VHH binders against c4kar8. Designs and how they scored, part 336

Target 1, 263 residues: c4kar8
Amino acid sequence: MAELSTPSPASPAPLDGGRGDELEKFTLRGARQILQLLQDLITHRGLITAHTGGGHSFMTAVLKVDEERGRVVLDPSPDPQANRRALAAPRLTCVTQLDGIRIQFPLVGLGEGQDKGRPALFAPLPAEMLRLQRREFYRLQVPLAHELSCLLKAEDLARKPVEVSARVIDIGAGGVAVVVPTGAAEFVIGGTLPACRLALPDGEPIELDLEVRNLNRQTQRNGTEQLRVGLRFAALPRAADTRIQRYIFKTERALNAKARGGL
Key: E = the ipSAE of ESMFold2; O = the ipSAE of OpenDDE; V2 = 0.75 times the mean of E and O plus 0.25 times the DockQ between their complexes.

## First folded at step 19 (VHH)

Design gb9 (framework vhh_vobarilizumab_d1; at its last look DockQ between E and O 0.65; V2 from the best seeds 0.75)
Fold by OpenDDE, look of step 19:
Structure gb9 (fold): chain B 263 residues (1-263), chain A 125 residues (1-125)
Amino acid sequence: as target 1 above (263 residues)
Amino acid sequence: EVQLVESGGGLVQPGGSLRLSCAASGFTFSDHDMAWYRQAPGKGRELVAGIDSGGYTSYADSVKGRFTISRDNAKNTLYLQMNSLRPEDTAVYYCAAQKSWEGVTYYTPSEYDYWGQGTLVTVSS
């Protein structure tokens, strides 16, 4: 009985840096964002494939994040040779998935450590993390003629509460994307913005909680930098969902009619 | 002023024993992870042994079973008992300290906050 060696799930290959411009929008460089994402990996016990180069990789996990020293602590491989390769590598490429989103980040300057008497690896915090979010829901591009806005309850860099009026650029059953001026607030992926207000054309604003899912810096044609924030509806009342769906349907119908030459 | 003062170095024959001491002052010794590093002529500084604030120890493979690191928090002193010394153990031995953090110790020279001036150990027939 030949034990069919179940092919070890092919370790996701690192994304080749060649499509640099397209990946930039998915790259996190903010210290707070990076820290949050690493904490999320800890919380979810996310398994990480660490690539050491030369086709070699090992499984690891983020154990701890030392914010004060700016260090990430990793679980070493049970294979001493893999650990030696990792320590000798000029760069470690870490690949993982969290909630179906591919995450990739480099670690440079790997060192040996100990965590409560157990061997550990550590590195400086990554300077950037790539987070490839797939659209889970159909999103309607909000026509420029429509002035959908969302009042965001956020915090500034000093953690002071701020209200930011954001233009909604797309909307779906699962959330909205908004644009805000750069520096208007500090957004953290995975963070919740409570008691926000989504303004629809058909009535009073909808109060809802929003979860930050994506952050992208965009440069407008005029050279102005804006922050695109992807927001998930964290707690959407049924009545609000119905209103949002109605708006989407009505708007789509109108757009289609216009495209057909009817309006 | 923070000080780490190593002592106990000297000349010893192969197979001999030495005990190094590091007297710490100017910081809370019990809240720091301690280590012995060594640097041989023409070589880089390498970890010999580490002991965290919780008493967990780590040793370089080259000294495992021969050297013992220990600490006396009441005396603010770190020790290295070195047995079965070899010519390859000839080096300047340094005491180092880093602030303890959640049971994690970083065994890289750059991660240590304080260093001693070192004590020379020469193993020669």
Scores: ipSAE 0.830, ipTM 0.931, lowest interface PAE 0.4, mean pLDDT 90
Fold by ESMFold2, look of step 19:
Structure gb9 (fold): chain B 263 residues (1-263), chain A 125 residues (1-125)
Amino acid sequence: as target 1 above (263 residues)
Amino acid sequence: EVQLVESGGGLVQPGGSLRLSCAASGFTFSDHDMAWYRQAPGKGRELVAGIDSGGYTSYADSVKGRFTISRDNAKNTLYLQMNSLRPEDTAVYYCAAQKSWEGVTYYTPSEYDYWGQGTLVTVSS
């Protein structure tokens, strides 16, 4: 059974802001398309997580879309504090899913209103809506037994070329996250690592260019420091993309079968 | 020519009552959501009470239980009965109209299409 093929996250977090340039091709900016997508959310009664900043969010829904005035009408929170945060926030980041497609959009200029005697919130129509298929945002947590690695061609602290074999901890259509010992190489957010090699369990390693998107230092239980490096695939060939998607699909299926039958 | 004309303002002692009226012309009154806003010196306009075309009412917390909004569609008139008046109710009171859409009213002042000239209410000993 493939229950993971259409995940339905209850409170999905907004996508990383550092992915803005790579996500532009999935961003709708046409007024008619935005209006239609909001109407689809109404029809499917989609549950929306609205993020107000500072780690705060509340559940809402699109109740109505006023096409002529250009307004979207939203369900307020039963918690008055959540509503006050929303009205004070410079930006409300809305995240939801429609038929396995992740949808994210900003609202600015939130105001108070009513809908047939019931309190409501409203805002101008969003200027953009992000629409992503599952494959475009999903990240598989790589089983330790697979020993997936990525050979990184980077520089050390002395600016000399080094090759670092990094363990892959998660993988998706757009990139990987890896771990390396602290000090093994110097990484710069936005920097490009050319001709790296991703080793999948079957077939020859994939040669690909990587861009550093995030860095996080971690201290292991034994006191040893390591660095978590988020890497984006640059210009991924279709054949390489197919191999990565096949790996993700097969691994998901195998993990689901083991979880189902083991306990 | 659209016109909203407020009347009934004046000077009243704390604890007193006033009844404001707003006579409307130049548009179909029954197709509009109506509201009273007020503006104290140096402050922005704030919603006092609203009544939509279907008769649903809304009140600012500061006036609940003391003020009553009503409308008479046959006379194209909006009313505000103000009881138990306090010095902090001192303000210019404005009548406002917004074209009704599917039972929704937007309470941000910039969403209203028509405004009256205002009537001054002064609550003082």
Scores: ipSAE 0.740, ipTM 0.898, lowest interface PAE 0.6, mean pLDDT 88
ESMFold2 (binder alone), look of step 19: mean pLDDT 84; pTM 0.841

Design kf1 (framework vhh_vobarilizumab_d1; at its last look DockQ between E and O 0.68; V2 from the best seeds 0.69)
Fold by OpenDDE, look of step 19:
Structure kf1 (fold): chain B 263 residues (1-263), chain A 125 residues (1-125)
Amino acid sequence: as target 1 above (263 residues)
Amino acid sequence: EVQLVESGGGLVQPGGSLRLSCAASGFTFSYYAMAWYRQAPGKGRELVATITSGGSTSYADSVKGRFTISRDNAKNTLYLQMNSLRPEDTAVYYCARVEVWYVDRSGSTYEFDYWGQGTLVTVSS
């Protein structure tokens, strides 16, 4: 009985930098964003495939992030040879997934040592992290004629509370995408915006908590830069969900009717 | 509670030898790298020697070839053998636990979380 070696799930190959312009939209370079994402990886105990080059990789995890010292601590491989390759590599390409989102980041300047008596790998914080969000949920593009807005309770760069009125550009069962002026607030992926207010056409605004899931800078046709913020509904009351679903359904129906030459 | 207790300090003549001991308790000694620091009167603390859990050692240039750091994991004790002592070696010597160490292309980094009360070594004629 030949034990069918279940093909080890092909470690996702690093995305080749060739599609540079498209990937830039998904690249995080903010220190706070990077720190938060790394912390999220710790919290979720995300397994990371670390590519050392030459087709070699090993499994690791982020064990600790030291913001003060600007370093990340990784779990070493149980394979000493893998660790040697990692240390010899000019760059380590780390690939992982969190909540179905592919995350890729480089580490350079890898060192080996111990943290509190435990073997560990050390690296400076990554300068950038790529986060590729796959849209899992259908999102309705909000018609321009519909003025959906979301009042975001966020913080500015000084961590001062600010309220930002954001236009909703798409909405789905799982969340909304909004556009805000650049610099209106500081958003951190994985951060929660509490007690936000989503304005629907059919009644009073819905109060809800939003989680920042994506950040994309967009340049408008007029040359103005805006920040697109993808927000997940963190806790949606049933009544609110029903209203949102009703709006989506009604709007889709209207759009489809219009597309068919009806009104 | 983590405790480090140094002993073995004293007065010695130039060219003499002394062995310092550091008794460690309150943690798994064998898992941690350890270090000796010293502080001379009116000077800052300086790293003298380090030893990893695996027994790899490093020394300050000022003591290289004269001092030997060692450990006995069974006794939870760190040692510093000091030979060919010089007046400039006069200092309070401290045992320290290394919380973090790593080696990269730029060199070695050591961070310490616990240290002892120190033992005075005086080298005088």
Scores: ipSAE 0.781, ipTM 0.906, lowest interface PAE 0.5, mean pLDDT 90
Fold by ESMFold2, look of step 19:
Structure kf1 (fold): chain B 263 residues (1-263), chain A 125 residues (1-125)
Amino acid sequence: as target 1 above (263 residues)
Amino acid sequence: EVQLVESGGGLVQPGGSLRLSCAASGFTFSYYAMAWYRQAPGKGRELVATITSGGSTSYADSVKGRFTISRDNAKNTLYLQMNSLRPEDTAVYYCARVEVWYVDRSGSTYEFDYWGQGTLVTVSS
């Protein structure tokens, strides 16, 4: 291949866009909260991964925040091409961590210049910042051997009820991604699938209402087309949440032990 | 202590020329963008010209093609060559240090932290 797109090895990727609605309750929009969080990043000298799109990113830091002028000042990259990509990008997605808490925020309208004689990047204050614990953003890649499935109560093309058994490929606190055969049902982004059943390995299936957040068509190696469906948990009861978190923890621990034993 | 000292002002006839100088001290001159401002009697301040540390320049429409901003980093000196002077160029001219500048899609932003005492330029017959 002539061209490859690779992320930097230490650069955390932005959260999946299909999770935006489930993350809204962790979104800060108050000006005072945003200013304080940016100031905390300055005080702790937090390193920020700034994503420019197309798999490209660079490391930066917030150098200062100017409340009066409503702007943030960022450290430019030593790589001139990274700076050019940042200035050309319609938005810069900044990702960082403070004391185990993931922080993500967009910057729009990036400019280049100098602050007190030193090169710097400038942007208006972000309108929003995500602030969340690992549990709130992590997605476990479900081992094939677990054969996790979710029975979807969906509709066909004629809007008639149909039940589809879908394989779960990842699971997190806020939802699952599943795969279904092409044509098994009609899915609409924003649509609600009531009373679906999520089957975890130990115990009774969990009854859940699901909302369709994204759809991606895939062609398998054998030529079979599948649909990848991103699903959000609606109104997740505490008992269901606890059981899902326990499954994620136990499975991750088992996978880590297997990887360690293989070394 | 940051100091900016302008010189070179005076009385000149329309069509004449003057060269203003600004001697800078108390900071690393070569790191900073610099500017000339002017203030005519009874009017607000007008940004006349800017020059970045790398030598890139910009001018107000009112002076473009007639004025040239330049700098000599070895002498810590900012210059404004003013040609084809007009009566409306009569003003006190100030040398200013740019604290912050940047260019984005909306244009250029310049913010200043130090001004000189000014030098008077009077253009009259």
Scores: ipSAE 0.616, ipTM 0.844, lowest interface PAE 0.9, mean pLDDT 87
ESMFold2 (binder alone), look of step 19: mean pLDDT 79; pTM 0.779

Design kf10 (framework vhh_vobarilizumab_d1; at its last look DockQ between E and O 0.66; V2 from the best seeds 0.70)
Fold by ESMFold2, look of step 19:
Structure kf10 (fold): chain B 263 residues (1-263), chain A 125 residues (1-125)
Amino acid sequence: as target 1 above (263 residues)
Amino acid sequence: EVQLVESGGGLVQPGGSLRLSCAASGFTFSYYAMAWYRQAPGKGRELVATITSGGTTSYADSVKGRFTISRDNAKNTLYLQMNSLRPEDTAVYYCARVEVWYVDRSGSTYEFDYWGQGTLVTVSS
């Protein structure tokens, strides 16, 4: 009873909850919108990766949505252990794509049983669904050779201005992630860093305001301590947006050519 | 066309036994969970017993140890063996096909899509 798989772009990992405010404008919460999006997944036979935690996942699909009863019906895994993990998980994080649009939604309160004589999993309708175009969730891992940096205008512990040159490790339409030496500046989640300068390989550095979204302390292989700082673009001018998108496109094209060329 | 036809009801004395049958047609019987429910005069409907396609059974507290639900997939037939009958078991008994069932953290859910006309069981001296 194998069915032919349709080719799909890879969408294996859920987006982190630490991007919650950033993603809110792409989050559907209306019941009618959620029902329609779930129905679209059924109609297009969308393959869904369901994440159960601890790095485990299984492939599924939405078989039907029952508006009157407020529930969705999912295809169970042929692996009984995957089903047991799904039923034990506090939350099932479902990730898929539909026509280049990334879709992510949580399911809680999962149950197991049968629908019209066929094994199935059951859950209440999700309270929210995330719907993103690729450009809205994609982050380019910056090649080390590009040496992208961002000059951060921050403050030290004494509230005195400092400038920190930070290496950019990833970049997307909504922001960057950078690394700095531990203790180089005081960063506060929600804080704004005005008039920072992002150095791209072409042209003048881009002046932009950044907002601190997350902080993560890391230890490198050589024992060096560093701080990973997630930064959101605030009030990004159109010209700056265009330059960033051009950089991402050109770099991605070059990386794809290298992977295909086999050098 | 899905059809469920109950038989085997009748008058029986307290302590007696009856075997109810439900002949199923119009669907692949072996794929579906099945159930018996009953309705006594002037009372609400009570789920009596369920049996899954795999043979797992469940019973109302009022009938545990006295009633046995079973199925014969080769004959497309559901059974209810009722022993040690009491006057309180007097009811119309209905065979039902389970459209949806599942178990989650809040308990069990059963939803029926087809049922028979019922068969009357009267327990009295």
Scores: ipSAE 0.629, ipTM 0.835, lowest interface PAE 0.8, mean pLDDT 87
Fold by OpenDDE, look of step 19:
Structure kf10 (fold): chain B 263 residues (1-263), chain A 125 residues (1-125)
Amino acid sequence: as target 1 above (263 residues)
Amino acid sequence: EVQLVESGGGLVQPGGSLRLSCAASGFTFSYYAMAWYRQAPGKGRELVATITSGGTTSYADSVKGRFTISRDNAKNTLYLQMNSLRPEDTAVYYCARVEVWYVDRSGSTYEFDYWGQGTLVTVSS
């Protein structure tokens, strides 16, 4: 009985930096964003494939983030040789997935030691983290004529509460994408925006909590920079869900009718 | 509760020897790196020696070749053998538990979370 060696799930290869311009949109460089994402990896106990180069990799996890000292603590490999390779590598490329989103980040300056009597690897915080969001849900592109807006309750750079009126550019069952002026607020991926208000054409605004899932800087045709914020509905009441679904359905029908030359 | 209790300090003549002990309790001693540091009168704290859980040792240049850090995990005790003592070695010596240590290309980093009350070593003619 030949034990079918279940092919070890092919460790996702690092994305080659060659598509540099396209990847920039998905690259996080904000310290707070990076810290939050790393914390999310800890919270979810996300397994990370750490690539050391030369086709070698090992499994690790983020154990701790030390903001004060600007360091990340990783779980060492049970393989001493893998750890040696990691320490010898000029760069460690970490690849993982969280909620279906591919995350990739470099670590440089790796060290080995102990944290509270446990063996660990240490590195400075990554300068950047790549987060590639796959759209799992169909999102309706909101027609410009509908002028959907979302009042976001966020914080500014000083952590002061601010309200930002954002244009909704797409909407789905799971959330909305909005555009805001650059600098209008500080958004953190994984952060919750409580008691936001989504304005639909058919009635009173819907109050809902939103989770920041994606941030993308966009340059408009006029040269103005805007921030696209992908937001997930954190807790959507059934009545609100019904209204959103109705809007999507109605709008899709109208768009399809128009496309068919009927209007 | 984590406790570190130093002993063995005293008055010694230049060129003499002294052995310090640190009794550790309240944690799994064998898992932690330990360190000795000292504070001379009017000076800051100086790291003297470190020992990892695996027994790897490091020394300050000022004490290298004269001092030996060791540990007995069965006794939960850290030791500092001090030979060829000099007047400049006069200090309060402290035992410390290393919470975090790591070595990278830039060097070694040590962070301490617990320390003892210290024991005075006076080297005088």
Scores: ipSAE 0.782, ipTM 0.906, lowest interface PAE 0.5, mean pLDDT 90
ESMFold2 (binder alone), look of step 19: mean pLDDT 79; pTM 0.782

Design kf11 (framework vhh_vobarilizumab_d1; at its last look DockQ between E and O 0.65; V2 from the best seeds 0.70)
Fold by ESMFold2, look of step 19:
Structure kf11 (fold): chain B 263 residues (1-263), chain A 125 residues (1-125)
Amino acid sequence: as target 1 above (263 residues)
Amino acid sequence: EVQLVESGGGLVQPGGSLRLSCAASGFTFSYYAMAWYRQAPGKGRELVATITSSGSTSYADSVKGRFTISRDNAKNTLYLQMNSLRPEDTAVYYCARVEVWYVDRSGSTYEFDYWGQGTLVTVSS
């Protein structure tokens, strides 16, 4: 079955910094593109989740854009505390989705006042906006039963080659996240791991180059420390991309069928 | 049809007082912030005082302590009490309705959509 995802309008989380460089090709920076996208949000009355930091957010909408004055007008929250957090935040991260297209943009320099006698929030136009289709932002959480792995060609402390078989915990079009025991290899953010091998169930492993994007130490329930490594595909052949998307689609379909009682 | 009609201007000597009035009609007066601005001959426009719909006020440094803006929402009237007048206060004074105002890190912004014909205040010996 083909699944079209129109996520709930509630509280989509911002895409994190570990994906920032891989998202650059989807970033709109042209003034006309930004104005048109904001106008589309107004026309479709898109609900926006505005994140103020500290895990707080509120629902808003773009009411107006003023190209001449270079500003956007937003609906304030009925909760005064949310408005105060928004005004205090160094940036407001706005996230919305429209027909499977994810839109994310920052607002800085937020102000509070009135537009034609009605309360409103004001900000300069954003300098950039992300516009992503589901394929471009989705990450499948890999079921443990699949035991998906990636053979990493890395280096130890002495800069000697070492191979590490890492469990894949999530996978998307742009990369994977894996888990390794602490100390299995030395990883540096920005470093390249050439000729790694990603094992998918539908064929021989895929040889690909990976770039380290983030490193996070995590503690398991038993107290054992492990390292979560975020890896970007440095160059992904078309055939490999197709196999990855097929795996994601098939796995999602199987999970959805299981949730419906195996239909 | 929004209308703003100023009155109360005239000739006064330095140190004197005047009270300006602005009769407003054609809109819900109590919803809007209002302002007085002035323009002396050959000079640019200067924002003199503002008052929000809730009664909060702001003044130009040049008039603080001497001028008082107030409003009577029951009478749809804006006032400017001007005391201790100086020759530098000579100007045409305009009542204005604030279309947009907001406060951000750069300070306050006020944008006006309607104003009156003005009333002349002349302060001279």
Scores: ipSAE 0.647, ipTM 0.850, lowest interface PAE 0.9, mean pLDDT 87
Fold by OpenDDE, look of step 19:
Structure kf11 (fold): chain B 263 residues (1-263), chain A 125 residues (1-125)
Amino acid sequence: as target 1 above (263 residues)
Amino acid sequence: EVQLVESGGGLVQPGGSLRLSCAASGFTFSYYAMAWYRQAPGKGRELVATITSSGSTSYADSVKGRFTISRDNAKNTLYLQMNSLRPEDTAVYYCARVEVWYVDRSGSTYEFDYWGQGTLVTVSS
């Protein structure tokens, strides 16, 4: 009985930097965003494939993030040779997935040592992290004529509470995407925006909590930069869900009717 | 509770020898790197020597070839053998537990979370 060696899931190959312009939209460079994402990896105990180059990789995990010292602590490989390769590599390319989102980040300047008596790898915090979100849910593109808005309760760079009126560009059962002016607020992926207000055409605004899931910088045709924020409904009351679903359904029907040559 | 207790300090003549001991308790001693550092009167703290859990050692240039750091994991004790002592070695010597250490291309980093009360070493004629 030949034990069918289940092919080890092909370690996702690093995305080649050649598509640099397209990937920039998904690249996080904010210190707070990077720290939060790394913390999320810790919280979820996400396994990371660390590529050392030359087709070599090993499995690791983020064990700790030290903001004060600007370092990340990784789990070393049980293979000493893999660790040697990692330390010798000019760059470690880390690839992982969190909630179906591919995450890729470089680490430079690896060191080997111990944290509280446990062997560990050390690196400076990554300067950037790539986060590629796949849309899991169908989202209705909001017609410009509907002018849906969401009042976001966020914080600025100084952590001062700010309210930002954001245009909703798409909506689904799971959340909304909004656009905000660049610099209007600081958004952190995984962060919760409490007591936001979603304005639908059919009545009073819906109060809801939103979780930041995606950030994408967009340049408008006029050259103005905007931030697209993907937001998940953190806790949606049933009545609110019903209203949102009704709106989506009604709007889709109207769009389809129009596309078919209807009024 | 983590405790580090230094002993073995005293007065010694130049060229003499002294052995310091640090008794460790309250943690798994064998898992941690340990260090000796010293503070001379009116000077800052200086790292003297380190020893990893695996027994790898490092020394300050000022003591290299004269001092030897060692450990007995069975006794939970850290040692510093000091030979060819000089007046400039006069200091309070402290035992420290290394919370974090790592070596990268830029060098070695050591961070300490516990230290003893120290033992005074005086080198004088």
Scores: ipSAE 0.782, ipTM 0.908, lowest interface PAE 0.5, mean pLDDT 90
ESMFold2 (binder alone), look of step 19: mean pLDDT 78; pTM 0.777

